# Ledger of designs, part 10: VHH binders against TRIO and F-actin-binding protein (TRIOBP)

Target 1, 110 residues: TRIO and F-actin-binding protein (TRIOBP), of Homo sapiens (Human) (q9h2d6r1778to1887)
Amino acid sequence: LNFKKGWMSILDEPGEPPSPSLTTTSTSQWKKHWFVLTDSSLKYYRDSTAEEADELDGEIDLRSCTDVTEYAVQRNYGFQIHTKDAVYTLSAMTSGIRRNWIEALRKTVR
Short names: E, the ipSAE of ESMFold2; O, the ipSAE of OpenDDE; V2, 0.75 times the mean of E and O plus 0.25 times the DockQ between their complexes.

## First folded at step 9 (VHH)

Design s61 (from h6 with F27R R31S T99R F110Y; framework vhh_gefurulimab; at its last look DockQ between E and O 0.02; V2 from the best seeds 0.00; counts 0 for: pae E 14.6 > 2, placed apart)
Fold by OpenDDE, look of step 10:
Structure s61 (fold): chain B 110 residues (1-110), chain A 123 residues (1-123)
Amino acid sequence: as target 1 above (110 residues)
Amino acid sequence: EVQLVESGGGLVKPGGSLRLSCAASGRTFSSYAAAWFRQAPGKEREFVSAIYSGGSTTYADSVKGRFTISRDNAKNSLYLQMNSLRAEDTAVYYCARDRKVTGSEYLEYYDYWGQGTLVTVSS
């Protein structure tokens, strides 16, 4: 299976869904990761070597994904993955890369 | 009020495996994110792993590739599969429920805690 892979950045702490029960402000930090899109999840690693070693940094369950939208960020080209759990904010280095990822992720929206 | 009860701790040799469980009271555990923390002797409590209600997960760098967090909503339970255990994994392990803000390493996001279960990794 050929999964979509590539470098992006993610804000370390996910935001609340559109209808959050509680909101707490915290310091967010951008972290660069190697992302791997599967049929049901978006996994991210430190790098491709970490992927091979199955050293997972995190995983977004896309089974609960409700939307994927562009999102303005200060650096690079941002977008958000909306799930029932949280809103994850990511950024790609180019607008084209962002477009490709958004398109790929939207195919997993149920 | 929610009660969390950890179990599964014990003595294990380096390289061994252990599975921790956390049983939550009530019927709404699945609506919240949950996490494992640990506290080694003489050290501060540190983040191990978190799982959101929908299954998204995150891990501390020190346990990546070795630990797996999971949950069973039907059983209102949280689990931590620990493989390739190391001496430095020795600690009291705590399960916690967060306020559904984030399953990050920030302790203040968690409103309920278990009493902990001791994991000792020694040859």
Scores: ipSAE 0.024, ipTM 0.317, lowest interface PAE 5.8, mean pLDDT 87
Fold by ESMFold2, look of step 10:
Structure s61 (fold): chain B 110 residues (1-110), chain A 123 residues (1-123)
Amino acid sequence: as target 1 above (110 residues)
Amino acid sequence: EVQLVESGGGLVKPGGSLRLSCAASGRTFSSYAAAWFRQAPGKEREFVSAIYSGGSTTYADSVKGRFTISRDNAKNSLYLQMNSLRAEDTAVYYCARDRKVTGSEYLEYYDYWGQGTLVTVSS
């Protein structure tokens, strides 16, 4: 019962922690994944073949999702999924794709 | 890896015709879905036409009857014949290819994109 699927990118964790003796800047790194929306989670895979084999790259628990909002990013159309435990930053190639994903994800906010 | 190069764009008067080409390196178009998209100034990239791995075709409503997608397996090339061109067809045209054998009107299915070729329809 998958509600929506598609390619998006998700912002990886920042780079290495700063050194105490140096000013270092964490680098944002976007990782492209095949995202699959269910009624309770947003799963992501390397590609749709990995989806067929249920070989997850990751999963966002939407049961704890409190908000989904647009978020400015450098080169694409970003948004954030806010959960009780974490904030996830994603990006879509067009504003229409972003809008459709936000709309679908907001249906899971309770 | 796959590289796509579009050509055939140019200036044309309304009512005219152009034929766009997309040459691919690596894997053939015959094994994968391929598509044309376009982006006009100030607008988002939009679907134009796709040809699926089995040879079926689809078209955006705005181009049905005027545009024809085709491929040539021997030349590993994708084509878009554009007839009865209108000012509204002015855009950069991109060819794209699916990573898999399936295809779609949705641009998020396509991982391989060309650099684009400009088509200008103006008096």
Scores: ipSAE 0.000, ipTM 0.171, lowest interface PAE 14.6, mean pLDDT 77
Fold by ESMFold2-Fast, scan of step 9:
Structure s61 (fold): chain B 110 residues (1-110), chain A 123 residues (1-123)
Amino acid sequence: as target 1 above (110 residues)
Amino acid sequence: EVQLVESGGGLVKPGGSLRLSCAASGRTFSSYAAAWFRQAPGKEREFVSAIYSGGSTTYADSVKGRFTISRDNAKNSLYLQMNSLRAEDTAVYYCARDRKVTGSEYLEYYDYWGQGTLVTVSS
């Protein structure tokens, strides 16, 4: 029942499990979204008003999540959500925000 | 690499129902948003509905409450159940898979498209 919410960025192209490339493609872009953690998925919206209207920009299925790890990126403080089918790369503004998100995500999938 | 094939279109009377299917070959679309778009005669292609990797769905205002999108990841299939059909629903319906993990309602984010299936709502 624990929800966490906040601004983060996500690379708009996922990697392939289990070994994603350490380099981004020229078409990969960082997109800032309002993220909402639920008990089964991580949802993201253009802003909190879109969340209230239930207008999604994307979703990560946490029921297929295998791991959540720190990942070095050039944009602030990166981490990855590994699933059976894809690896999602995200970035938080501070190391503390990243730590809190990783802990919340790991608690949700365990 | 990924190929999409739509089926289930046809002629139906106003108030009737149809179920569209989309079969994907190659790599599965389970990690991406999958969507239905449509193009009415003489008009631009417009968004109808999308389903996200976690099962959440979104609908264009014109079809909310009448259409239901669903997916079967084990079969690499996407479906659109269309109820209470209206003459203005007449269009070629396209199945699409999002290339990106964000921006599901924008046509530019979809680069895998099917050939389309025609839905005609008339007497």
Scores: ipSAE 0.405, ipTM 0.678, lowest interface PAE 2.1, mean pLDDT 82
ESMFold2 (binder alone), look of step 10: mean pLDDT 81; pTM 0.831

Design s62 (from h6 with F27R R31S T99Y L107M; framework vhh_gefurulimab)
Fold by ESMFold2-Fast, scan of step 9:
Structure s62 (fold): chain B 110 residues (1-110), chain A 123 residues (1-123)
Amino acid sequence: as target 1 above (110 residues)
Amino acid sequence: EVQLVESGGGLVKPGGSLRLSCAASGRTFSSYAAAWFRQAPGKEREFVSAIYSGGSTTYADSVKGRFTISRDNAKNSLYLQMNSLRAEDTAVYYCARDYKVTGSEYMEYFDYWGQGTLVTVSS
């Protein structure tokens, strides 16, 4: 199976411009979350304890996913999950982790 | 609030070694994750190694077994010992600190503060 868990970062809001924060705090636009891949969605939590308590920070509906592609970002290794309603930009710490997530996501969408 | 200055880069032959240093002003590395990244000409910036507040370390597959990350909290410095250098290690190396206090979690909120230090591996 393609179930996968791990830490990654995601931009504050899909398809929206970042918060008008000071440039010295621009890194805060990238939020670290604990991601959990299920058969129908990519859920994210503040940490694994929040996952156990089912306290979601957000969720990407993979049933509406149209594509998953690498995407250049300034912070580590980026990729995008394209859905009918939005585009989510994520970042993994290594190129290998990014490749593994993209492969897992594509298999889940099937 | 943290200013990082990389040093120790230079020209080295394949199979050689270099030790990179990163000096921090202000905040220390002791309560934050810290990392080394590199960018080769014409390539995107890639992760090299990280050390977390608890002392655990992680390495990119391409450098595992050859590079060692360490820090000296008393000297407020981060190091990267690079052994068995290869031509593909040629890059500008950047040190970065996570802007948050982190545990053993896999953190990606690193900021680059300096211009980096150039490492050239050439025959």
Scores: ipSAE 0.000, ipTM 0.137, lowest interface PAE 13.3, mean pLDDT 72

Design s63 (framework vhh_6qgx_2)
Fold by ESMFold2-Fast, scan of step 9:
Structure s63 (fold): chain B 110 residues (1-110), chain A 124 residues (1-124)
Amino acid sequence: as target 1 above (110 residues)
Amino acid sequence: QVQLVESGGGLVQAGGSLRLSCAASGRTFSSYAMAWFRRAPGKEREFVAAISGSGGSTFYTDSVKGRFTISRDHAKNTVSLQMNSLRPEDTAVYYCARDRKVTGSEYLEYYDYWGQGTRVTVSA
């Protein structure tokens, strides 16, 4: 069950700068994408047509995934993918969709 | 068949301005973080600025803070670097790069696609 596709939103938010020496400005935005789970990555596209054309909007490297947890958000049913370098906040339209994504993603944690 | 192509480099006097542009061809990069790096003559490549996938977060190295502004146009798949109050020490080849992360990073190892660079020369 490590293959899954569906619509979700991802939060592009201001995080801590990668280095304390970097200056940051911030505005959080939810972006809806078509997500495709593979054995090594979670890829996302503008829509399923973009997936067929292999036109990536983004990719999360699951080989560095350390944890996947539920996370309360103001928009629907949130969860986070924790990697060694970053935390990604996502939102699913229903609690069932979130549960299924978390279960599938947790299989990538080593 | 992804390509990043920089443009806008040139020769300018100290105190002048230049606008660099990076056009992404092939795959869509609208949600990827994008960055500018530079390499001065005889130096290693260094981080300059990054912009998150949404465009909502920007990051700058201290030496360019307040002088440079990074921006992006998702409809055109472009990222731009507006360089104001240029100094001779800004002389370098400037490279556009795509970050595998959504939020940006100063670390070279997170960038998987690079342009060929555009030369910026600032005369005293």
Scores: ipSAE 0.000, ipTM 0.221, lowest interface PAE 13.6, mean pLDDT 76

Design s64 (from h6 with Y52T T99R E105Y Y106F; framework vhh_gefurulimab)
Fold by ESMFold2-Fast, scan of step 9:
Structure s64 (fold): chain B 110 residues (1-110), chain A 123 residues (1-123)
Amino acid sequence: as target 1 above (110 residues)
Amino acid sequence: EVQLVESGGGLVKPGGSLRLSCAASGFTFSRYAAAWFRQAPGKEREFVSAITSGGSTTYADSVKGRFTISRDNAKNSLYLQMNSLRAEDTAVYYCARDRKVTGSYFLEYFDYWGQGTLVTVSS
């Protein structure tokens, strides 16, 4: 199938626009999850065992997605999923992994 | 005490090869994912390659096809075979342990780092 799976990190709350006055960047804000791309959503789990048990940690509704863009972060290779209601900031381990995720997400959203 | 000690760095000409080693002690190495990172002068630390406890490997695009990561759990050792070296490979190379025992490969989950070994690729 054309589904994609893999480890990535996500900010534990939907991202907010950067503020120069109150910017805080901490490793504790990033949470590692096992991500599973479907035709309508990006689901994330604690690990692949949780995926098999269908123990969902979170979900991004791609039907509301407006854009997927690269985004500079201090940790690894960042990108953002923009939806009508929120912005999600993610980090992939390599530039290639980020490129593949962005391509897969853009193909899914159209 | 958890320790990671790199060795094998040195001066090599472009097109040459080096094999880096990382000796792990103070923990059960076989249960952890491990990775190589590098930092060139004036640049950020960047990912090079990772290997899970089960042996699955990941490589940065810049080194794929030239570098090979491997592990020997019986010897508590991690290796990086570097072939077809280029001037841009010049950096201090670091061995790191994934703290979560999950094979995530993310910088923020590496809890212990070696002191690094210098690799210089120059004519």
Scores: ipSAE 0.000, ipTM 0.133, lowest interface PAE 16.8, mean pLDDT 77

## First folded at step 10 (VHH; framework vhh_gefurulimab)

Design k1 (from s61 with D111Q; at its last look DockQ between E and O 0.02; V2 from the best seeds 0.00; counts 0 for: pae E 12.0 > 2, placed apart)
Fold by OpenDDE, look of step 10:
Structure k1 (fold): chain B 110 residues (1-110), chain A 123 residues (1-123)
Amino acid sequence: as target 1 above (110 residues)
Amino acid sequence: EVQLVESGGGLVKPGGSLRLSCAASGRTFSSYAAAWFRQAPGKEREFVSAIYSGGSTTYADSVKGRFTISRDNAKNSLYLQMNSLRAEDTAVYYCARDRKVTGSEYLEYYQYWGQGTLVTVSS
């Protein structure tokens, strides 16, 4: 099996506010990760060594993926993965890398 | 403040099944990563399973093929279906939720925890 792998960043959205009655304006943060695309998921790790050690930082279930779209971000070249449960915002270092990832991910859309 | 309350624990024979539930008081589990951990007597708390906001799931090797994590958004609840239970599955099981959308197998990633529910597998 030859899966697509590479470095990208994922936007870490602010968590739930301490109180449900309060609105938080905390800022999102970009986190660089080593991404691995499989037939059914997009996994990401701290680095390739973490991948080998199966130390998963996160995973996006692509079985429920409905769309993959370009998305304007301040840093680098952004795109979003739309699933039934959430939207994930990612960014690639170049437009070409973004294009390649979007193309690869769209093949998993059912 | 988010509160998690586990239920469904109890005594079961080896080979039996049990379904744990976790009710959350805050936002739905669908917006955040959630997980089950367990702590056996005299051992450290260990990862059992997680479900991410996107629906992906992961399992400890020791429970793969036997346990299934799921969530019900309408009920704001997390579940752990445990089949083919073994004596080594005996532990206090804890429900956990991340403050962020991304979880991990590492317990330090989870900010909210339940009080736990005891599962005893014995003949």
Scores: ipSAE 0.013, ipTM 0.286, lowest interface PAE 8.7, mean pLDDT 87
Fold by ESMFold2, look of step 10:
Structure k1 (fold): chain B 110 residues (1-110), chain A 123 residues (1-123)
Amino acid sequence: as target 1 above (110 residues)
Amino acid sequence: EVQLVESGGGLVKPGGSLRLSCAASGRTFSSYAAAWFRQAPGKEREFVSAIYSGGSTTYADSVKGRFTISRDNAKNSLYLQMNSLRAEDTAVYYCARDRKVTGSEYLEYYQYWGQGTLVTVSS
Protein backbone atom coordinates (compact mmCIF):
# COMPACT_ATOMS: atom_id res chain seq x y z
CA LEU B 1 0.00 0.00 0.00
CA ASN B 2 1.13 3.62 -0.50
CA PHE B 3 2.89 5.42 2.32
CA LYS B 4 0.78 7.78 4.41
CA LYS B 5 1.58 10.72 6.71
CA GLY B 6 -0.43 12.92 9.05
CA TRP B 7 -1.21 14.26 12.50
CA MET B 8 -2.85 11.98 15.05
CA SER B 9 -2.79 11.54 18.82
CA ILE B 10 -1.49 8.53 20.73
CA LEU B 11 -1.58 7.62 24.40
CA ASP B 12 1.96 8.16 25.68
CA GLU B 13 1.44 5.08 27.90
CA PRO B 14 0.53 2.44 25.31
CA GLY B 15 -1.82 -0.41 26.22
CA GLU B 16 -3.96 1.70 28.54
CA PRO B 17 -7.55 2.64 27.75
CA PRO B 18 -7.62 6.26 26.61
CA SER B 19 -8.75 8.78 29.19
CA PRO B 20 -11.55 11.14 28.24
CA SER B 21 -10.26 14.73 28.02
CA LEU B 22 -13.63 16.42 27.46
CA THR B 23 -13.15 19.00 30.25
CA THR B 24 -9.56 20.08 29.47
CA THR B 25 -7.57 21.38 26.51
CA SER B 26 -4.29 19.85 27.72
CA THR B 27 -3.50 16.37 29.00
CA SER B 28 -0.29 14.39 29.47
CA GLN B 29 -2.03 11.15 28.45
CA TRP B 30 -2.82 12.10 24.83
CA LYS B 31 0.01 13.54 22.75
CA LYS B 32 -0.13 14.79 19.17
CA HIS B 33 2.52 13.44 16.82
CA TRP B 34 3.35 13.47 13.14
CA PHE B 35 2.79 9.87 12.03
CA VAL B 36 4.54 8.29 9.06
CA LEU B 37 3.49 4.89 7.75
CA THR B 38 6.25 2.78 6.19
CA ASP B 39 6.16 -0.71 4.73
CA SER B 40 6.93 -2.28 8.14
CA SER B 41 6.25 0.23 10.88
CA LEU B 42 4.32 3.27 12.00
CA LYS B 43 6.83 5.90 13.06
CA TYR B 44 5.96 9.13 14.84
CA TYR B 45 7.77 12.38 15.34
CA ARG B 46 7.31 15.75 17.01
CA ASP B 47 6.71 17.31 13.57
CA SER B 48 7.76 17.01 9.94
CA THR B 49 11.11 18.71 10.69
CA ALA B 50 11.90 15.95 13.18
CA GLU B 51 10.92 13.43 10.49
CA GLU B 52 13.48 14.97 8.11
CA ALA B 53 16.15 14.60 10.80
CA ASP B 54 14.92 11.10 11.72
CA GLU B 55 14.42 12.13 15.36
CA LEU B 56 11.76 9.62 16.37
CA ASP B 57 9.33 10.06 19.24
CA GLY B 58 8.33 6.43 18.79
CA GLU B 59 7.76 3.49 16.50
CA ILE B 60 5.17 0.71 16.27
CA ASP B 61 6.46 -2.49 14.67
CA LEU B 62 3.74 -3.53 12.23
CA ARG B 63 5.45 -6.83 11.44
CA SER B 64 4.16 -8.07 14.80
CA CYS B 65 0.72 -6.46 14.39
CA THR B 66 -2.19 -8.86 14.93
CA ASP B 67 -5.18 -6.50 14.66
CA VAL B 68 -6.23 -2.93 13.88
CA THR B 69 -9.69 -2.06 15.19
CA GLU B 70 -11.87 0.92 15.98
CA TYR B 71 -11.95 1.73 19.68
CA ALA B 72 -14.49 4.01 21.32
CA VAL B 73 -13.13 7.16 22.92
CA GLN B 74 -15.20 10.17 23.93
CA ARG B 75 -13.17 13.06 22.53
CA ASN B 76 -11.94 11.92 19.10
CA TYR B 77 -12.17 8.94 16.75
CA GLY B 78 -10.14 6.20 18.33
CA PHE B 79 -8.59 2.95 17.16
CA GLN B 80 -6.11 0.41 18.46
CA ILE B 81 -3.12 -1.33 16.95
CA HIS B 82 -2.53 -4.69 18.63
CA THR B 83 0.99 -6.13 18.47
CA LYS B 84 2.63 -9.10 20.16
CA ASP B 85 4.23 -6.80 22.75
CA ALA B 86 1.71 -4.00 23.28
CA VAL B 87 -1.60 -2.38 22.43
CA TYR B 88 -1.39 1.16 21.05
CA THR B 89 -4.36 3.49 21.27
CA LEU B 90 -4.54 6.28 18.70
CA SER B 91 -7.14 8.86 17.83
CA ALA B 92 -7.90 10.87 14.71
CA MET B 93 -9.63 14.22 14.40
CA THR B 94 -12.40 12.97 12.08
CA SER B 95 -14.02 9.65 11.26
CA GLY B 96 -12.71 9.92 7.70
CA ILE B 97 -9.12 10.25 8.88
CA ARG B 98 -9.61 7.23 11.15
CA ARG B 99 -11.11 5.18 8.31
CA ASN B 100 -8.26 6.05 5.94
CA TRP B 101 -5.61 5.20 8.53
CA ILE B 102 -7.20 1.86 9.45
CA GLU B 103 -7.44 0.93 5.77
CA ALA B 104 -3.79 1.84 5.14
CA LEU B 105 -2.61 0.00 8.26
CA ARG B 106 -4.59 -3.14 7.42
CA LYS B 107 -3.08 -3.24 3.92
CA THR B 108 0.41 -2.90 5.39
CA VAL B 109 -0.07 -5.81 7.83
CA ARG B 110 -1.48 -8.20 5.20
CA GLU A 1 -0.94 23.81 23.86
CA VAL A 2 -2.11 26.24 21.17
CA GLN A 3 -5.83 26.94 21.14
CA LEU A 4 -7.72 28.41 18.22
CA VAL A 5 -11.04 30.23 18.64
CA GLU A 6 -13.15 31.21 15.65
CA SER A 7 -15.61 34.09 15.68
CA GLY A 8 -17.68 36.18 13.27
CA GLY A 9 -20.20 33.58 12.16
CA GLY A 10 -23.90 34.29 11.93
CA LEU A 11 -26.98 34.50 9.76
CA VAL A 12 -26.69 36.43 6.51
CA LYS A 13 -28.78 36.75 3.36
CA PRO A 14 -27.50 35.53 0.00
CA GLY A 15 -25.16 38.07 -1.56
CA GLY A 16 -24.08 39.33 1.84
CA SER A 17 -20.69 39.40 3.51
CA LEU A 18 -19.13 38.12 6.70
CA ARG A 19 -15.63 38.32 8.10
CA LEU A 20 -14.41 35.37 10.16
CA SER A 21 -11.60 35.68 12.68
CA CYS A 22 -9.46 33.03 14.34
CA ALA A 23 -7.50 34.04 17.41
CA ALA A 24 -4.68 31.87 18.69
CA SER A 25 -4.03 31.62 22.41
CA GLY A 26 -1.21 29.89 24.28
CA ARG A 27 2.11 29.47 22.48
CA THR A 28 2.92 31.80 19.58
CA PHE A 29 4.87 30.71 16.50
CA SER A 30 7.06 32.95 14.36
CA SER A 31 5.81 31.25 11.18
CA TYR A 32 3.09 28.79 10.28
CA ALA A 33 0.69 27.52 7.64
CA ALA A 34 -2.96 28.21 8.35
CA ALA A 35 -6.23 27.26 6.73
CA TRP A 36 -10.00 27.41 6.82
CA PHE A 37 -12.12 24.31 6.39
CA ARG A 38 -15.90 23.99 6.50
CA GLN A 39 -18.42 21.27 7.22
CA ALA A 40 -22.06 21.33 6.14
CA PRO A 41 -24.52 19.07 7.98
CA GLY A 42 -24.11 15.46 6.88
CA LYS A 43 -20.97 16.22 4.83
CA GLU A 44 -17.26 15.70 5.40
CA ARG A 45 -15.03 18.65 6.23
CA GLU A 46 -13.86 20.32 3.04
CA PHE A 47 -11.01 22.66 2.24
CA VAL A 48 -11.79 26.35 1.81
CA SER A 49 -8.53 28.29 1.78
CA ALA A 50 -4.95 28.24 3.03
CA ILE A 51 -2.13 30.70 3.58
CA TYR A 52 1.43 29.39 3.80
CA SER A 53 4.38 30.58 5.88
CA GLY A 54 5.68 32.70 2.99
CA GLY A 55 2.29 34.29 2.33
CA SER A 56 1.20 32.28 -0.71
CA THR A 57 -2.52 31.52 -0.75
CA THR A 58 -4.75 28.91 -2.32
CA TYR A 59 -8.53 28.57 -2.55
CA ALA A 60 -11.07 25.89 -3.31
CA ASP A 61 -12.57 26.51 -6.76
CA SER A 62 -16.01 27.04 -5.24
CA VAL A 63 -14.85 30.12 -3.28
CA LYS A 64 -12.24 31.71 -5.57
CA GLY A 65 -12.93 35.37 -6.21
CA ARG A 66 -15.44 35.60 -3.33
CA PHE A 67 -13.33 34.69 -0.29
CA THR A 68 -10.01 36.19 0.81
CA ILE A 69 -7.77 34.64 3.44
CA SER A 70 -5.39 36.87 5.36
CA ARG A 71 -3.46 36.88 8.59
CA ASP A 72 -1.65 39.16 10.99
CA ASN A 73 1.41 37.30 12.24
CA ALA A 74 2.13 39.84 14.98
CA LYS A 75 -1.36 39.31 16.43
CA ASN A 76 -1.47 35.55 15.71
CA SER A 77 -4.80 36.03 13.95
CA LEU A 78 -6.23 34.48 10.81
CA TYR A 79 -9.11 35.99 8.83
CA LEU A 80 -11.53 34.94 6.12
CA GLN A 81 -13.41 37.69 4.28
CA MET A 82 -16.47 36.10 2.68
CA ASN A 83 -18.29 38.11 0.01
CA SER A 84 -21.17 37.25 -2.31
CA LEU A 85 -22.32 34.51 0.03
CA ARG A 86 -24.55 31.75 -1.29
CA ALA A 87 -26.76 29.17 0.36
CA GLU A 88 -24.16 26.46 -0.35
CA ASP A 89 -21.67 28.35 1.86
CA THR A 90 -23.76 27.42 4.91
CA ALA A 91 -21.50 25.40 7.22
CA VAL A 92 -19.50 25.34 10.40
CA TYR A 93 -16.15 27.00 9.58
CA TYR A 94 -12.98 25.76 11.26
CA CYS A 95 -9.59 27.35 11.37
CA ALA A 96 -6.51 25.13 11.41
CA ARG A 97 -2.82 25.75 11.91
CA ASP A 98 0.49 23.95 11.68
CA ARG A 99 4.16 24.86 11.81
CA LYS A 100 5.91 24.39 8.45
CA VAL A 101 3.32 22.10 6.88
CA THR A 102 4.22 20.80 3.42
CA GLY A 103 0.70 20.03 2.23
CA SER A 104 -2.14 22.40 3.00
CA GLU A 105 -5.34 21.21 1.31
CA TYR A 106 -5.50 18.00 3.36
CA LEU A 107 -6.89 18.24 6.88
CA GLU A 108 -4.52 15.56 8.28
CA TYR A 109 -1.57 17.97 7.76
CA TYR A 110 -2.84 20.39 10.42
CA GLN A 111 -1.99 19.92 14.08
CA TYR A 112 -4.23 22.57 15.70
CA TRP A 113 -7.96 23.10 15.15
CA GLY A 114 -10.64 25.42 16.43
CA GLN A 115 -14.11 24.34 17.56
CA GLY A 116 -15.86 26.12 14.69
CA THR A 117 -18.18 29.05 14.02
CA LEU A 118 -21.53 28.61 12.26
CA VAL A 119 -22.31 30.52 9.08
CA THR A 120 -25.89 30.35 7.81
CA VAL A 121 -26.78 31.83 4.45
CA SER A 122 -30.53 31.83 4.05
CA SER A 123 -33.14 33.93 2.45
Scores: ipSAE 0.000, ipTM 0.272, lowest interface PAE 12.0, mean pLDDT 78
ESMFold2 (binder alone), look of step 10: mean pLDDT 81; pTM 0.834

Design k2 (from s61 with E105L E108S; at its last look DockQ between E and O 0.09; V2 from the best seeds 0.00; counts 0 for: pae E 14.6 > 2, placed apart)
Fold by OpenDDE, look of step 10:
Structure k2 (fold): chain B 110 residues (1-110), chain A 123 residues (1-123)
Amino acid sequence: as target 1 above (110 residues)
Amino acid sequence: EVQLVESGGGLVKPGGSLRLSCAASGRTFSSYAAAWFRQAPGKEREFVSAIYSGGSTTYADSVKGRFTISRDNAKNSLYLQMNSLRAEDTAVYYCARDRKVTGSLYLSYYDYWGQGTLVTVSS
């Protein structure tokens, strides 16, 4: 299988704590990753070597994807993946790359 | 798709011990953080414990020193050893998968849940 792959960044946003007893001081940070789009998920790795070694950093299940939209960010070209679980914010280096990823991801929307 | 199935729940006396298991199918836990949650009758679901890909763990204050989370990647399983159980530990216990390898303390990162297993602590 030939999947769409490439470099992007994902915004690691703090969410709601799972318990009132837990407190975090985490702030939103952009993290660059090597992304791999499959028929049902968007996986991301540290790099292509990590992909080959199956060293996954994270995964977005696209089965529950409802929308993919452009999103204004301070740097680069942002977009968001909307799922039933959460909204994920990503960014590409160019407008063209963003467009290509959005188009590819929208094909997985059911 | 990932499916999680909890087991090991039951009735136990105060001060007793119980070991919960969570078996994953479809995809492995090996590249993800995982956590246990619980929901007592009439209460909201609360965090119990998490284990990250590197082996680090975290616990709710209410269970520290009594509960131990662990995993077996070869068996694609998550465990919760519960010692010195109390009446207030009575709840349905759920296992969940974190979409990140490094895990998080945010509910929004947990994308797969089991059906739950009931733990009742009563004299």
Scores: ipSAE 0.025, ipTM 0.368, lowest interface PAE 4.6, mean pLDDT 86
Fold by ESMFold2, look of step 10:
Structure k2 (fold): chain B 110 residues (1-110), chain A 123 residues (1-123)
Amino acid sequence: as target 1 above (110 residues)
Amino acid sequence: EVQLVESGGGLVKPGGSLRLSCAASGRTFSSYAAAWFRQAPGKEREFVSAIYSGGSTTYADSVKGRFTISRDNAKNSLYLQMNSLRAEDTAVYYCARDRKVTGSLYLSYYDYWGQGTLVTVSS
């Protein structure tokens, strides 16, 4: 079930459901997490020790994922996961890490 | 079934403090994201704070710096410490458990809700 793992940051408040114009609430904060891609979801944890104990910080349901796109952020390399429920904004430490994550996530989009 | 029971509400003067508790039966809070919402009379239920299963927290802007969410895994309980209370904090406070472990701001993401505890902040 564990197809890819790594450190990334996520905005702590997902955006509104997908629409013709995307907006971000003004109170967003970046939180660093250990992300684990499974066959149907992207789970995230405080660190790899929390993963071993199955102490989730959160989970993004990829079965409803409609798109994964690059997204400009102030620092690091941002991208968004669009789902029917919400828009999640993540950032990776390098452009290569972002590219690899987008490729892996796009395999879950039909 | 999972049941959530809030307690600790009451009448308090502006500037005062209260600590809300939410006891859960069944699945623990440590396995799911959990949140506090509130609803003032005649208004829509609104997000207050969430805690992810791994301990990360999120707060609405209106309560940041005054409210602190926490949990006690041994007691299967969620807490909201409310300091520097204002009249605008008057509401029924609900605890909820996240259906998807996402810590979402959206009500439809939560599959279990408590019955609510009333907090009244007035002179």
Scores: ipSAE 0.000, ipTM 0.173, lowest interface PAE 14.6, mean pLDDT 76
ESMFold2 (binder alone), look of step 10: mean pLDDT 80; pTM 0.812

## First folded at step 11 (VHH)

Design m1 (from h6 with R31D S53E G54S S56D; framework vhh_gefurulimab; at its last look DockQ between E and O 0.03; V2 from the best seeds 0.00; counts 0 for: pae E 5.4 > 2, placed apart)
Fold by OpenDDE, look of step 11:
Structure m1 (fold): chain B 110 residues (1-110), chain A 123 residues (1-123)
Amino acid sequence: as target 1 above (110 residues)
Amino acid sequence: EVQLVESGGGLVKPGGSLRLSCAASGFTFSDYAAAWFRQAPGKEREFVSAIYESGDTTYADSVKGRFTISRDNAKNSLYLQMNSLRAEDTAVYYCARDTKVTGSEYLEYFDYWGQGTLVTVSS
């Protein structure tokens, strides 16, 4: 079983651990991670070696995902994962990468 | 801080040659695979060429036989020698650092990118 993988950045609040945000403000701290999409979750790691070592930095439960939308950000190409409990703001290096991730994530929305 | 900076872009006539450079800082290029990508106006960014840690190289079919990727370890730099340039080669060219995974032609596997350098091929 091959999962979609790749580099993206996730927006985090200053001083907080990786967590979802209710709203995106001008205060942003982008953190680059290696993302791995499964059928039920989006996991992210420091890098592919961390993935192999099962050293998880964070995980988004996609079972509660309600929507995935493009979202304008200052740099690169942003989008948001909406879950029942939180909104996650991510950014891809290119529009094509963003499109591919959004499409892949929307397939997990039920 | 990891940084990639491209240079060498410019205007060139069809059939001409151009050499792009990519200076790396914050890491050692020879420890990673690296690649050149390009993005033409209104098109998606596409793979051009890659050089692996071993020194092996690969090329997109559209540039094979015309472009040559190389690396200078002493200068910590990546190069793209472009010969026999065509109008369809017009694009912003980007260098990028690979993450030592298979599938170096895929954008998603590159973690750092330069700002790009514009190459315009026109008569």
Scores: ipSAE 0.384, ipTM 0.726, lowest interface PAE 1.3, mean pLDDT 90
Fold by ESMFold2, look of step 11:
Structure m1 (fold): chain B 110 residues (1-110), chain A 123 residues (1-123)
Amino acid sequence: as target 1 above (110 residues)
Amino acid sequence: EVQLVESGGGLVKPGGSLRLSCAASGFTFSDYAAAWFRQAPGKEREFVSAIYESGDTTYADSVKGRFTISRDNAKNSLYLQMNSLRAEDTAVYYCARDTKVTGSEYLEYFDYWGQGTLVTVSS
């Protein structure tokens, strides 16, 4: 019911390449995606065309979300989505955009 | 050299309209998202609107329905049509280009900014 869309970035963990890998030599990277909030999940796509084709880059299950908090980074407007299985680190373009996303995401927690 | 140059600012009465332009050079403009920001004296810079490579747009709540962002990739230009202007819209308006975030050392969304164009909304 809380439908929201926009560009954000999500932090890729070291050693989490696009394909399966045993190595840890990769550097963590921010990946920019088109994020789409639904009632039960935060889906992300390469762009809005990929959204129309339902060609998912990834999905965060918000039904298992326990907390959404600002996460202080030196130069970005970061926040984290805490779920039962993982913690996702995102960044928004501005503090106002971050605040609006956190408010929207927190509504899905309860 | 990457450049962004804003123009079209000026004095306008409340309820009036202005159209801002941003001329981009030194890069393939069509490959980048671009945005407008504004800064009133004594305030932090705030987001106004962005347009993505796809043509999709997003707006701050305070300007939604009054401002329209657009781009003309053939002219390397970004535009902001500003209607129903209010005193709180008074600010220096900046054009910005996205950073194409590729690694953790790139912590900002926008890497190049124009020098700004002043919009004053007053009777």
Scores: ipSAE 0.049, ipTM 0.348, lowest interface PAE 5.4, mean pLDDT 79
ESMFold2 (binder alone), look of step 11: mean pLDDT 82; pTM 0.833

